# VH-VL binders against Ferredoxin-fold anticodon-binding domain-containing protein 1 (FDXACB1), part 28

Target 1, 94 residues: Ferredoxin-fold anticodon-binding domain-containing protein 1 (FDXACB1), of Homo sapiens (Human) (q9brp7r531to624)
Amino acid sequence: LYPPCYVHDVSFWIDQKKGFDELEFHTVARAVSQDTIISIQFLSRFQHPKTQQVSLCYRLTYQTCDKALTQQQVASMQSQFRKEIQQHLYVIPR
Key: E = the ipSAE of ESMFold2; O = the ipSAE of OpenDDE; V2 = 0.75 times the mean of E and O plus 0.25 times the DockQ between their complexes.

## First folded at step 16 (VH-VL; framework fv_sotevtamab)

Design k3 (from v5 with heavy chain K59R; at its last read DockQ between E and O 0.94; V2 from the best seeds 0.87)
Fold by ESMFold2, fold request of step 19:
Structure k3 (fold): chain C 94 residues (1-94), chain A 123 residues (1-123), chain B 112 residues (1-112)
Amino acid sequence: as target 1 above (94 residues)
Amino acid sequence: QVQLVQSGAEVKKPGATVKISCKVSGYTFTDYYMHWVQQAPGKGLEWMGRVDPDDGETRYDPKFQGRVTITADTSTDTAYMELSSLRSEDTAVYYCARDYYPDISYWRYFDYWGQGTLVTVSS
Amino acid sequence: DIVMTQSPDSLAVSLGERATINCKSSQSVLYSPDNKNYLAWYQQKPGQPPKLLIYYASTRESGVPDRFSGSGSGTDFTLTISSLQAEDVAVYYCQQYYGHPTFGQGTKLEQL
């Protein structure tokens, strides 16, 4: 028996004046997913050539041992996470 | 030349409130966060909180239990730290410190410090 | 909170000898977007404010003598003074800024 593993990426623009708090990003991810997110991997940093705005991209891996997760449940957690980072961090999801 | 000049030493009674000023010069006050750090006698450094002078946003260490208020007055280029309900263990030197923002991080290190203000809470 | 633990609490070193101060964080202080360790070192002499020595774990602040160096990554960091001078007698603090700032308890460096 192999517990399912779901991978989703999130990317967002940051507010360069306020800055990006990566520790808080990890904290929000784990709180929203009830610790279902087992891995958070930084993928890339992009700076727009004209506006100089910076976006970041992270890869989130979802897995649980205490109940079966479905693709729909993970999609809901991902959607909630995108909303929470906008509310708690100075970011605009892409 | 960047300077952070703090108000002078204070002697307070338990239960009182102290308000320490930190006047800046040599840079644009609204471009940098201002932090406050406590150092009790014979003890290490403890971060209290910070303010963004540009919009007044603050963050505090929970240890100070809502007793600290940090503000910025852009008309005088002066930051303030107010500590209420003073206790004997609040006897300490208090520093203002400017952070430095070299890239995109939210938290930073402190490149300039005020001279410190001794607050003594007498019994 | 990220807990910062320094070792030793104090040490005595002869002039011209090497001094090494260790700092350990309770979790990684590596900021992924720039791949830098968010660790600073400060020097504090009696009656003076702290003075920044090192940031990003290994970058020396302007005007700091090159006998001061920082190294390490992740959770384990060191400050090294390659040849101790009399003016280096002070208390040294590490500080992380990956999360809200926390400091080590300090290391008192004395002349043997």
Scores: ipSAE 0.806, ipTM 0.899, lowest interface PAE 0.6, mean pLDDT 91
Fold by OpenDDE, fold request of step 19:
Structure k3 (fold): chain C 94 residues (1-94), chain A 123 residues (1-123), chain B 112 residues (1-112)
Amino acid sequence: as target 1 above (94 residues)
Amino acid sequence: QVQLVQSGAEVKKPGATVKISCKVSGYTFTDYYMHWVQQAPGKGLEWMGRVDPDDGETRYDPKFQGRVTITADTSTDTAYMELSSLRSEDTAVYYCARDYYPDISYWRYFDYWGQGTLVTVSS
Amino acid sequence: DIVMTQSPDSLAVSLGERATINCKSSQSVLYSPDNKNYLAWYQQKPGQPPKLLIYYASTRESGVPDRFSGSGSGTDFTLTISSLQAEDVAVYYCQQYYGHPTFGQGTKLEQL
């Protein structure tokens, strides 16, 4: 009755000077996933005790009823997402 | 004391280009983004764009993108806003505004403002 | 764009009375990484630039009188002046900075 859902976490370091645009992060996620992302959840914030660098972790949930969504397709979208946020946002994927 | 001092009023014809300056003092110019905000007579505030004086990186509102150019001269601690293809609707007071970045956010609020520059566009 | 809508457009309040201005955003301006609402309030008097009053929805800028307070979360926010003073006559704007900065249309506060 319910289509399968796939969950992937993404973690990245941010540039505190430039800042992190969460709205753009969501926008890029929706675009890359072709609207198959049904949930984007903030999980945690970490600050390195020595370097003071900050990293963020989000959980993306993929699901669609329009077509069959496979693990491979989601993995590809996730990989593309990591590339896109690195290009559009001042972040470094972990 | 932080101060943002803008250039004087401008009168332009439609289709012309105007360039406004904003000279800062009282803080390190390259540590904060500089924004520009438009306010038509009797109207509200509209964000136009911003520049990072440190590396020259800019962001613009889609409404003004293509006509606005924001720059920064670190040798004189001065930010500039150039608006081309002027229209009567561009008649407004333009403000430079320094942002304050709280922690890790990309977008910010504005803690210090210039006195404003009136630009009048008329035939 | 995140659209900001203030209400009312104008109001008149007697000296010493409470003034309340509302601001609604078309989407949430809650920033997840620090769990704060990215909403600011400004005061603008004729011939002057806007003056920052409140940021993070409820934090007063230094030097702002205690009678000014901000509240709300998500998409609904309120600026309150507990006891209106003559110098409080001005136009007030809310501004979100979760995305590209956008302002409310402004609320003109007059003395009754």
Scores: ipSAE 0.894, ipTM 0.949, lowest interface PAE 0.5, mean pLDDT 95
ESMFold2, look of step 16: ipSAE 0.805; ipTM 0.903
ESMFold2 (binder alone), look of step 16: mean pLDDT 91; pTM 0.929
OpenDDE, look of step 16: ipSAE 0.843; ipTM 0.940
ESMFold2, look of step 17: ipSAE 0.790; ipTM 0.895
ESMFold2 (binder alone), look of step 17: mean pLDDT 91; pTM 0.930
OpenDDE, look of step 17: ipSAE 0.844; ipTM 0.941
ESMFold2, fold request of step 19: ipSAE 0.796, 0.799; ipTM 0.896, 0.900
ESMFold2 (binder alone), fold request of step 19: mean pLDDT 91, 91, 91; pTM 0.930, 0.930, 0.932
OpenDDE, fold request of step 19: ipSAE 0.891, 0.893; ipTM 0.949, 0.950
ESMFold2, last read: ipSAE 0.801, 0.790, 0.800; ipTM 0.896, 0.896, 0.898
ESMFold2 (binder alone), last read: mean pLDDT 91, 91, 91; pTM 0.931, 0.928, 0.932
OpenDDE, last read: ipSAE 0.892, 0.891, 0.893; ipTM 0.949, 0.949, 0.949

Design k4 (from v5 with light chain V29L; at its last look DockQ between E and O 0.92; V2 from the best seeds 0.80)
Fold by OpenDDE, look of step 16:
Parts: structure tokens; C-alpha cells; sequence
Structure k4 (fold): chain C 94 residues (1-94), chain A 123 residues (1-123), chain B 112 residues (1-112)
């Protein structure tokens, strides 16, 4: 009876001058997922040794008990999320 | 030495528009965002918005959105803040402030400030 | 918006004594990508602009005396002046920059 949870990671490059708005990142994530995201976890920061560009990785966990949530629905939301963060944040999804 | 020098005090009528300037020296203008902060008499500090002098990109506080315009002139190393439809409650000292970003933060803290510009709005 | 609340609103301290100002945020200011608290402290004297004292909650700006220190994490922060000097009489503001910049209402520090 326990609803399934789905986990997806997202990685993106940061514009170091513009910076990364983590708060907005969370806001966009919850909006796109229609509040089905129960956890957003920062995983890692990586700096490219040659270009010095910085990338971030987050883990998003989706789960809901009030309606059916499928792997396909979550994949769709994840795809939409990648598009939204590219439009609203100064990041480039990897 | 980093310096931010603002234009002089302004007296305006309600409904008018004011435009104040902030000229910088001692650093590369385009490398740092320029912010504007409002402080009503005897009150606290309120962030209004900021501009990236490099590309002109701006962000505004929703409270001022639609009435405030922040610009930068790289040819004169000068930032501007224009506030329209002035009200009595807009009477305040306005500060320009340079930010600093040692890492990858989007929002900033302010390491250098202008001397402030008093804007008085009265009938 | 993240709401910043300082306490107390005003404080009177004798010269040489410790002054403590608190600042609370409505949400955590811990920035995951660099594991730092995005909180700054400013000092403002009459007729002057604010002066940066502390950033990242506990890092002193260059030129700031050692008697000034910042501490705290998450939602609770403190500015401490270990031994009050006459020139420390001012209004102090905390400011978060985890999100849209917002300031505390200020704490007026006077000499007792």
C-alpha cells in the first residue's frame, strides 16, 4: 500500500558570474512536478579541470499518495524541469 | 580605491519621475552587479533591484516592479535608478551598492556603497 | 520572500562589555553548493551608508576589528561585539542573500 517513489538526478553547468539561484531551483522543481517532489537533495559540485566550469548535481525524489504516479509521468516532469531551469536559471542541463 | 559617488538630493511632486546616478571608480564597472537600496527616514533597508552592467540584465523587487528602471552606462561607468509615479512614501535615501561574488551565488551581499541620495516627494 | 527578524530592536551596553544581536530567518540560509550560510551583517551610523562587517555568517570583512564576530547556522545567527567601543554605537542590520535580498529591521546599539 506504500506508494512508489521515483528518483531522478539532474546535472547542469553554472554561469559563474550570474550564479545559481538554489531557491528558485527548488521553486521551479515543485511547480513543474505539481508538488509531487518530496525531496530535493544536493549531490555534488564539480569543476572541470580544463575549462574551470562548475557543474552541480541534484537528486529529485517523486512520490504521491493521493493519485497514481507512474514512471512515465515522472520522466515527463523531469524532462519539463530540465527545460524550465534552462529558461529561468542561468544553467545548462547536462 | 573603490568609490561610488551618487548624484545630489532631489525634490519631486507626487506622480513625477526621478532619476539618480551612481558613478564608480577604482574597479572594472562591468565585473560587478550594481544594486539599489531604499531607506525611508528612520526606517530599515529595502532592496530595490540590480543591474549587470555587462549585458544590462536586471532583477527587481516585486514591490518596485513596473515603477523602477535600473540601467548602466559602461561608457561613463555610471549606474542609474529611475523611479516613476512617485508617492510620498517614496521619500527616502537611495543607495547604490556594489556586490561581491566570491563563488557561485546568485544573490549577493554588498561590499561598497554610495553616499546615498535623498529624494523628497511632497505636494 | 525570506523574512529577517532581529532582536532586540534596541540595546544599551556599557563600554568594554559584550554586545549580542540576534537575527532569525524564516527559512534556512544554508547554500548547498558551497555549504555556507548566506548571511551578512552591516553597521550603519547616522548620515552614512551601511558598512559591511560580516559575510557568510562568520567571515569578517577586511579592516573590521577582531572584536566583531558572527556565528550561527540555518535560521539563527548572532553578531557579537566582545568589548564595546564608543565608535561601535550604530544601527546594525542582518541581510540574507540566499534568496531575494532582504534585511532585518535593524538593531540600535547605544552606549549605556
Amino acid sequence: as target 1 above (94 residues)
Amino acid sequence: QVQLVQSGAEVKKPGATVKISCKVSGYTFTDYYMHWVQQAPGKGLEWMGRVDPDDGETKYDPKFQGRVTITADTSTDTAYMELSSLRSEDTAVYYCARDYYPDISYWRYFDYWGQGTLVTVSS
Amino acid sequence: DIVMTQSPDSLAVSLGERATINCKSSQSLLYSPDNKNYLAWYQQKPGQPPKLLIYYASTRESGVPDRFSGSGSGTDFTLTISSLQAEDVAVYYCQQYYGHPTFGQGTKLEQL
Scores: ipSAE 0.781, ipTM 0.933, lowest interface PAE 0.7, mean pLDDT 95
Fold by ESMFold2, look of step 16:
Structure k4 (fold): chain C 94 residues (1-94), chain A 123 residues (1-123), chain B 112 residues (1-112)
Amino acid sequence: as target 1 above (94 residues)
Amino acid sequence: QVQLVQSGAEVKKPGATVKISCKVSGYTFTDYYMHWVQQAPGKGLEWMGRVDPDDGETKYDPKFQGRVTITADTSTDTAYMELSSLRSEDTAVYYCARDYYPDISYWRYFDYWGQGTLVTVSS
Amino acid sequence: DIVMTQSPDSLAVSLGERATINCKSSQSLLYSPDNKNYLAWYQQKPGQPPKLLIYYASTRESGVPDRFSGSGSGTDFTLTISSLQAEDVAVYYCQQYYGHPTFGQGTKLEQL
């Protein structure tokens, strides 16, 4: 059987003075998903034309080879990941 | 004319504490982080930690966690590094260094350095 | 920690000749949001603090002579001095800033 693969995007505003720690972003993703995130792809950078505030967007791909993930399990991991990055990375999820 | 001026050399006994100052001029102290870097004799550079002078937030390298305290005094535009429980391997030159914060990065490189402070730990 | 390894530990080069110093990181230094390698090079002379030469792996700091150049991507980086001058005798360090800062062990450049 081919294990199911789930794709979720996350976007967020950053704090320009503190900056964005991409290495820590990857670390949080691995921890929250128990290493079921197999790909983290940078998609885009957006700068708001009025405020000059910067937003980043990443694509997360969830899959495991030895146990089937459900859509509900992945949705729960994604929800927790959004909370964790807000708490630890100086970002505001969109 | 950015300048970082450190306090003078010190000789300490094992188990003592040293506190080094770094007085800045030529820029707004609260706009940039201040880092501290250790260089043991004949050895390379080792990052110790940093402080945000605006809110006092710190980060430390685990090697020094529990022994190092980095602070900033915005009334005198001076950063401090305090290293406790000194050992002979702490004999080194200590530098303060200002980072430059490009665009959106969290970690940075160092564009201005203090002159260094030699700390000698001897019994 | 991201480990930075320089090679060689020391080298001697005749005036006017090319000097090449390598730096290798234990993981990629490519920062996705700006697609740049987060690698800097410093020069340190005896009794002086380090001096910034190169950032973003290949961008020369203002006031640095154009005989200094940086190259490389991902995990493998090089500092090149195209024609060695006597004042270039120093120790050179690479430093990554993709994570918390770490430095290579240094390369001592001497005049042959």
Scores: ipSAE 0.748, ipTM 0.893, lowest interface PAE 0.8, mean pLDDT 92
ESMFold2 (binder alone), look of step 16: mean pLDDT 91; pTM 0.929

Design k5 (from v5 with light chain Y56F; at its last look DockQ between E and O 0.94; V2 from the best seeds 0.82)
Fold by ESMFold2, look of step 16:
Formats: C-alpha cells, sequence, structure tokens
Structure k5 (fold): chain C 94 residues (1-94), chain A 123 residues (1-123), chain B 112 residues (1-112)
C-alpha cells in the first residue's frame, strides 16, 4: 500500500532583470513543506508574445513515509509556498 | 573597449577601513551588476558581494559579518567596496568584476575583471 | 553553499602534451529553465586578474584558443588543454553560478 501522494503545479511570472534563483526556489519549497516535498520538476518556460514576460512552471510532489498527509494540509502548504516565493524570489504566482 | 580600473594599493592597520573604487568605461554601467572578489595571497577566489548599479540593490556573503558595503555612483560610473574593522586575514587582492546577463538566471559568471587592488593589513 | 573541489591541486605537463583539470561540485549546477550547466572556467596568470575561458561548462569565450575545451555535466566537469603552450602556465579555477558564486581552490599548471 502507498502513502498518499499529492501533485501540485505552480506557475509564476519572473522579474527578468533580477533573474530567477532556482536553488533558492528549491530551498523555500522544502522549508515551507518541512521536507514533505519529495520531487520538484521543471515543466515549462513560456514567454508572453506581447509583453515578453517569462513564466515558469514547476511540479511539486508531496509525500512522506512517516506521517499521513491530508489534502487540506497539502493545500495549506501549497498556499504558503505561493506566498513565500513571491516574498523571496521576485515572482508573481499565477 | 570594456575597462574596469581600480584604485591603487593600500596599507592599513587592524581595525581600519578601506574603500576601493572601480571605474568603468566602454559600456553602460547600469546594465550589468558589479561584483567584488577577494583573493588572499597564494589562495583562491572568494565572492564578497554585488551591487545592481541601476537601483543600488546589494547582496553580500555573510562571512564578512556586515563589514562590507558595496555601492555604485552612476554620475561617475564608479563602484565602491568598503571593508571595515580590518583584520590581518583581510590582506588580499580585491577585484571588481562585471557579470554577464545570459538569460533569466539570478547568478552569473564574470566576463570582465579589474586589475586588482592589494590591501595589506599589518602592524 | 555549493563546494567546488578541483583536482589535482598542481600538475606539470610537457609542452605539446595534454593537460586535464577536474572540477567537482557538491550538488548539481544544472539550471532547469535553460537546461545548461552553470559552470565557468578561469585562467589566472601571475600578477593578472582572472580571465574567463569557458562558460556553461563547454562554451569557449570569444578569443579563447581552440585547444581549450570544457566538458562534463551535473557535478563533474573537466577542463582540457589539448596541446600545452608556454603561455598556458597559470592557475585555473572553476566557478559555479547556479547559486551564490563559489570557486574551486585552483589548479596550478606548470611546464615539466
Amino acid sequence: as target 1 above (94 residues)
Amino acid sequence: QVQLVQSGAEVKKPGATVKISCKVSGYTFTDYYMHWVQQAPGKGLEWMGRVDPDDGETKYDPKFQGRVTITADTSTDTAYMELSSLRSEDTAVYYCARDYYPDISYWRYFDYWGQGTLVTVSS
Amino acid sequence: DIVMTQSPDSLAVSLGERATINCKSSQSVLYSPDNKNYLAWYQQKPGQPPKLLIYFASTRESGVPDRFSGSGSGTDFTLTISSLQAEDVAVYYCQQYYGHPTFGQGTKLEQL
């Protein structure tokens, strides 16, 4: 039998002058989830044809062997993560 | 021709402050970040921090415990690095280095370097 | 911090022979949004500032001779000088820029 596994994507616009710090993105994700995020996968890069703004999309997988995660707990972690990356990484979640 | 020209060598006593200048020419100063790198005699290169000349934003390596201040003066196209509370282990050559903005990355490599400024902290 | 470890610390190579310098990072330096390894190589001759040789692990900077090449991926990287010239006597540094810039300890390349 499998432990519960939750998959959530996050997309965001970056500040192209500041740049995007992928290492810090990983650090924030693991800190907010208390290491229950077991996978962070880059999915796509999109450039808006009119504004030239760049967005990135990552897939986060939440799971642990040691505790039962609920959908509500993961949703709370995902919500906090969206706030934290806006504060730390100069991004605007979408 | 891109040039980064640093101020001359300095001799300082422990506890003093040094301020090194880096005057740029041959490019638009506000288009690139300016970094500072320390090289102790016979040792490797250590990143100290950077400034964005366009808005004054800085990032520092925490090992300098708040002793470093990096600034940019766009009226003279000159960056400065000020290191306070000097210690004997701060004896080093200090380089300014321009990064290159290759795409959307936050951290970058250094395409042009100043000639270096020797700071000697002794007696 | 990402720790960069070079090997060897020093080597001596005869003129015209191949020199190989290795660099290992404590974690991957692959930047997902552009799928490139954020690894640079610098040459530093006595009394001079470092000079950029290679970026993105394998791309030569303009004006760098073809005898210099970089290879590797993830955590393991190599700088190769295919035929050593006298002017290649220098200290070589790798540097990652995936996170806060950190440099290897340097490799001193000498003429046998």
Scores: ipSAE 0.771, ipTM 0.897, lowest interface PAE 0.7, mean pLDDT 91
Fold by OpenDDE, look of step 16:
Structure k5 (fold): chain C 94 residues (1-94), chain A 123 residues (1-123), chain B 112 residues (1-112)
Amino acid sequence: as target 1 above (94 residues)
Amino acid sequence: QVQLVQSGAEVKKPGATVKISCKVSGYTFTDYYMHWVQQAPGKGLEWMGRVDPDDGETKYDPKFQGRVTITADTSTDTAYMELSSLRSEDTAVYYCARDYYPDISYWRYFDYWGQGTLVTVSS
Amino acid sequence: DIVMTQSPDSLAVSLGERATINCKSSQSVLYSPDNKNYLAWYQQKPGQPPKLLIYFASTRESGVPDRFSGSGSGTDFTLTISSLQAEDVAVYYCQQYYGHPTFGQGTKLEQL
């Protein structure tokens, strides 16, 4: 009876000069997911030893009680999220 | 020594446009964003927007969006703030302020400030 | 926008005594990638621009006296002057830079 949870990780390269707007990242995530995201967790920061580029990884947890939420729906939202952050933020999804 | 030197005080009529300058020295102009902050008499500080002098990219506060234009001239190491359709409530001291790269953040704090430029809007 | 609220609006402190100014943000200003609070403090004297005192909530800017310190995390922050000096009379502002920069309304610190 408990609604299922779906977990997806997202990783992306950042522009070190422009920086990463984490607040906007959260805003975009919640907008794209239609507020079905219940948790956004920062997982790790990685700096490439050769290129010195920096990447970030976040874990998004999806869950809703008021409507059915399927794996396919979440996958679609996750895909859209990757597109949106690339358009709105100075990041490149990995 | 880092210095930000702004243009002198301005007196304008409502509906007019004002453009103030901020000339920098003591550092590489294109390595830091330049921000503008408004402070009405006896009031607090309000961020207006910023420009990346390197590529001209700007970001504005929605309150000023559409009326403010921030530019940078790398040939003279000068940033500009233009405010149009002036109103009496635009009467304020305007500051240019340099930011610093704290880490990999998008938004910044301000380590060096210009001396401020008073803009008076009155009929 | 993240709203910054300072308290008190004004206070008077005797020379040599401790001054405490509080700042609250409407949401957390903790930046996950480096686990730092993106909060700054400024001092402004009449006719002068603001002067940076503290950044990352607790890191003192170069040249700032040791009597100035910043503390706090998440949404609650404090600027402390351990022993007030005459030259510390000013208006103090907190500023978050987790999002679009916003300032507190300011706290006027006077000498008692």
Scores: ipSAE 0.782, ipTM 0.928, lowest interface PAE 0.6, mean pLDDT 95
ESMFold2 (binder alone), look of step 16: mean pLDDT 91; pTM 0.926

Design k6 (from v5 with heavy chain P102A; at its last look DockQ between E and O 0.93; V2 from the best seeds 0.82)
Fold by ESMFold2, look of step 16:
Structure k6 (fold): chain C 94 residues (1-94), chain A 123 residues (1-123), chain B 112 residues (1-112)
Amino acid sequence: as target 1 above (94 residues)
Amino acid sequence: QVQLVQSGAEVKKPGATVKISCKVSGYTFTDYYMHWVQQAPGKGLEWMGRVDPDDGETKYDPKFQGRVTITADTSTDTAYMELSSLRSEDTAVYYCARDYYADISYWRYFDYWGQGTLVTVSS
Amino acid sequence: DIVMTQSPDSLAVSLGERATINCKSSQSVLYSPDNKNYLAWYQQKPGQPPKLLIYYASTRESGVPDRFSGSGSGTDFTLTISSLQAEDVAVYYCQQYYGHPTFGQGTKLEQL
């Protein structure tokens, strides 16, 4: 009775000088997915032992009540989201 | 000691432009963002925008986008806020404020404030 | 915009008594990567700029008296002055910095 769900994780390196804007991260996710991302969960913070760079990992859940999502549509949204955060948030996707 | 010193009070007519300065001392100007905050008489505080003095990058509140320009001059350690097309509702005290850089956060709180500059807009 | 709503708009408290000021945000101000609430409190006396009292919801700034404390999480926050002094008469503002800064409308604290 429930619509299908798709779960994808996103990991990225941040620019520690500029900082990471989590609110903008949520805003970009909503925009590129046209609100099909219904959940964004912080998973982990990692500091690379050699470079001291920090990466963050979030879990995105895609679902709608008004249309059936396909795996290909979700993969396209995920790909676009990775590009958009690189352009807007000073991050480098992993 | 950290010090933010603003230019003096100004009286302007509607439609004019005002440019307020904020000269800093006691810290490395390019290491911290500079913000501008408006406070209308008897009213609360409203964030206008910020500049990164290191590279000139700015962010503005949409309410002021298009009328406000915030700049930094690293040769004089001075930030500026310019507000154009002044209206009577722009009558306010304007503050410069330094944010505190910490860890990995993008937005921060304000640890040092200028003394404020009163701008009066009247016919 | 994250809207910050303070209550009450004003209050009067006798010297030595406790004052409590509430602040509510329209959405969570919890920053996931460090698990801290991005909320600050400021005191503003007439003719002066705001003065930082508390950041991360509950951390007192250096030089701020112990009678000032902050608490709360997510969307609901409080500033408490445990024993009011005459010099505490001021307007108090909460501010979130999870997104671009926004302030509560202010709470005027008066001596009863």
Scores: ipSAE 0.783, ipTM 0.897, lowest interface PAE 0.7, mean pLDDT 91
Fold by OpenDDE, look of step 16:
Structure k6 (fold): chain C 94 residues (1-94), chain A 123 residues (1-123), chain B 112 residues (1-112)
Amino acid sequence: as target 1 above (94 residues)
Amino acid sequence: QVQLVQSGAEVKKPGATVKISCKVSGYTFTDYYMHWVQQAPGKGLEWMGRVDPDDGETKYDPKFQGRVTITADTSTDTAYMELSSLRSEDTAVYYCARDYYADISYWRYFDYWGQGTLVTVSS
Amino acid sequence: DIVMTQSPDSLAVSLGERATINCKSSQSVLYSPDNKNYLAWYQQKPGQPPKLLIYYASTRESGVPDRFSGSGSGTDFTLTISSLQAEDVAVYYCQQYYGHPTFGQGTKLEQL
């Protein structure tokens, strides 16, 4: 049996003045997921043509072999992650 | 032209507090973060922290957290670094350094530096 | 913290010859959103503050002679002086700004 793999994307607006701390983003992701994230991949950067605001999108891959990991658990962690990055980083989840 | 001018050398006793200033000119003070960097004699450079003069928001290196206070006075275009509970190992040249709001980076490099302020801590 | 390690600690180079300084980071300093390496190089002479030479690993600061160049990506970076001049004698530092800023220990460049 191979443990299931769950993939979730996260997008957020950044504060262009303060900037985006990608290192902290990774740190928060791994903390919230209790190290069940095996991959964090940058997907795209988008700049709104009218407002000029910048958003970023990352793909998070969850997988663990030492315990059962369900879709609901991952969804919960993803939701918590969105809350955490809004609190710790100058970002607004989309 | 951009100028960062720091206050003069300081001599302090252990346990004392030192506050040094960095007055800027030649640019809009609130458009750039101001950082402070420590350099012990004959040693390398260590980032201490930074302030956003626009809103006063600060970040500190954990090594100095709780002992360093960085502030900015927009009325005089002056940044300050206060270091308390001074120790002999705090003997160093302290630099203020400006960074630029470039791209979407959070952390920065430093394009302009003050001339440095020597702080000597001895009993 | 991201640890920066330079090599060598010191080197002596003859005038007109190439000087090469290496810098390694304990983890990648490649910033994904703009695909740039958040690595800078500074020159420091005695009694003076550091002077910015290179940022984003390979972009030369305005006013810096073109004999100075930066290269590398990820965790391995190099500062090159193609033809050493007398005024290039100094200590050189690399600095990452992917995380809170940290500097290499410095490389003392002397004239041979």
Scores: ipSAE 0.772, ipTM 0.928, lowest interface PAE 0.7, mean pLDDT 95
ESMFold2 (binder alone), look of step 16: mean pLDDT 91; pTM 0.930

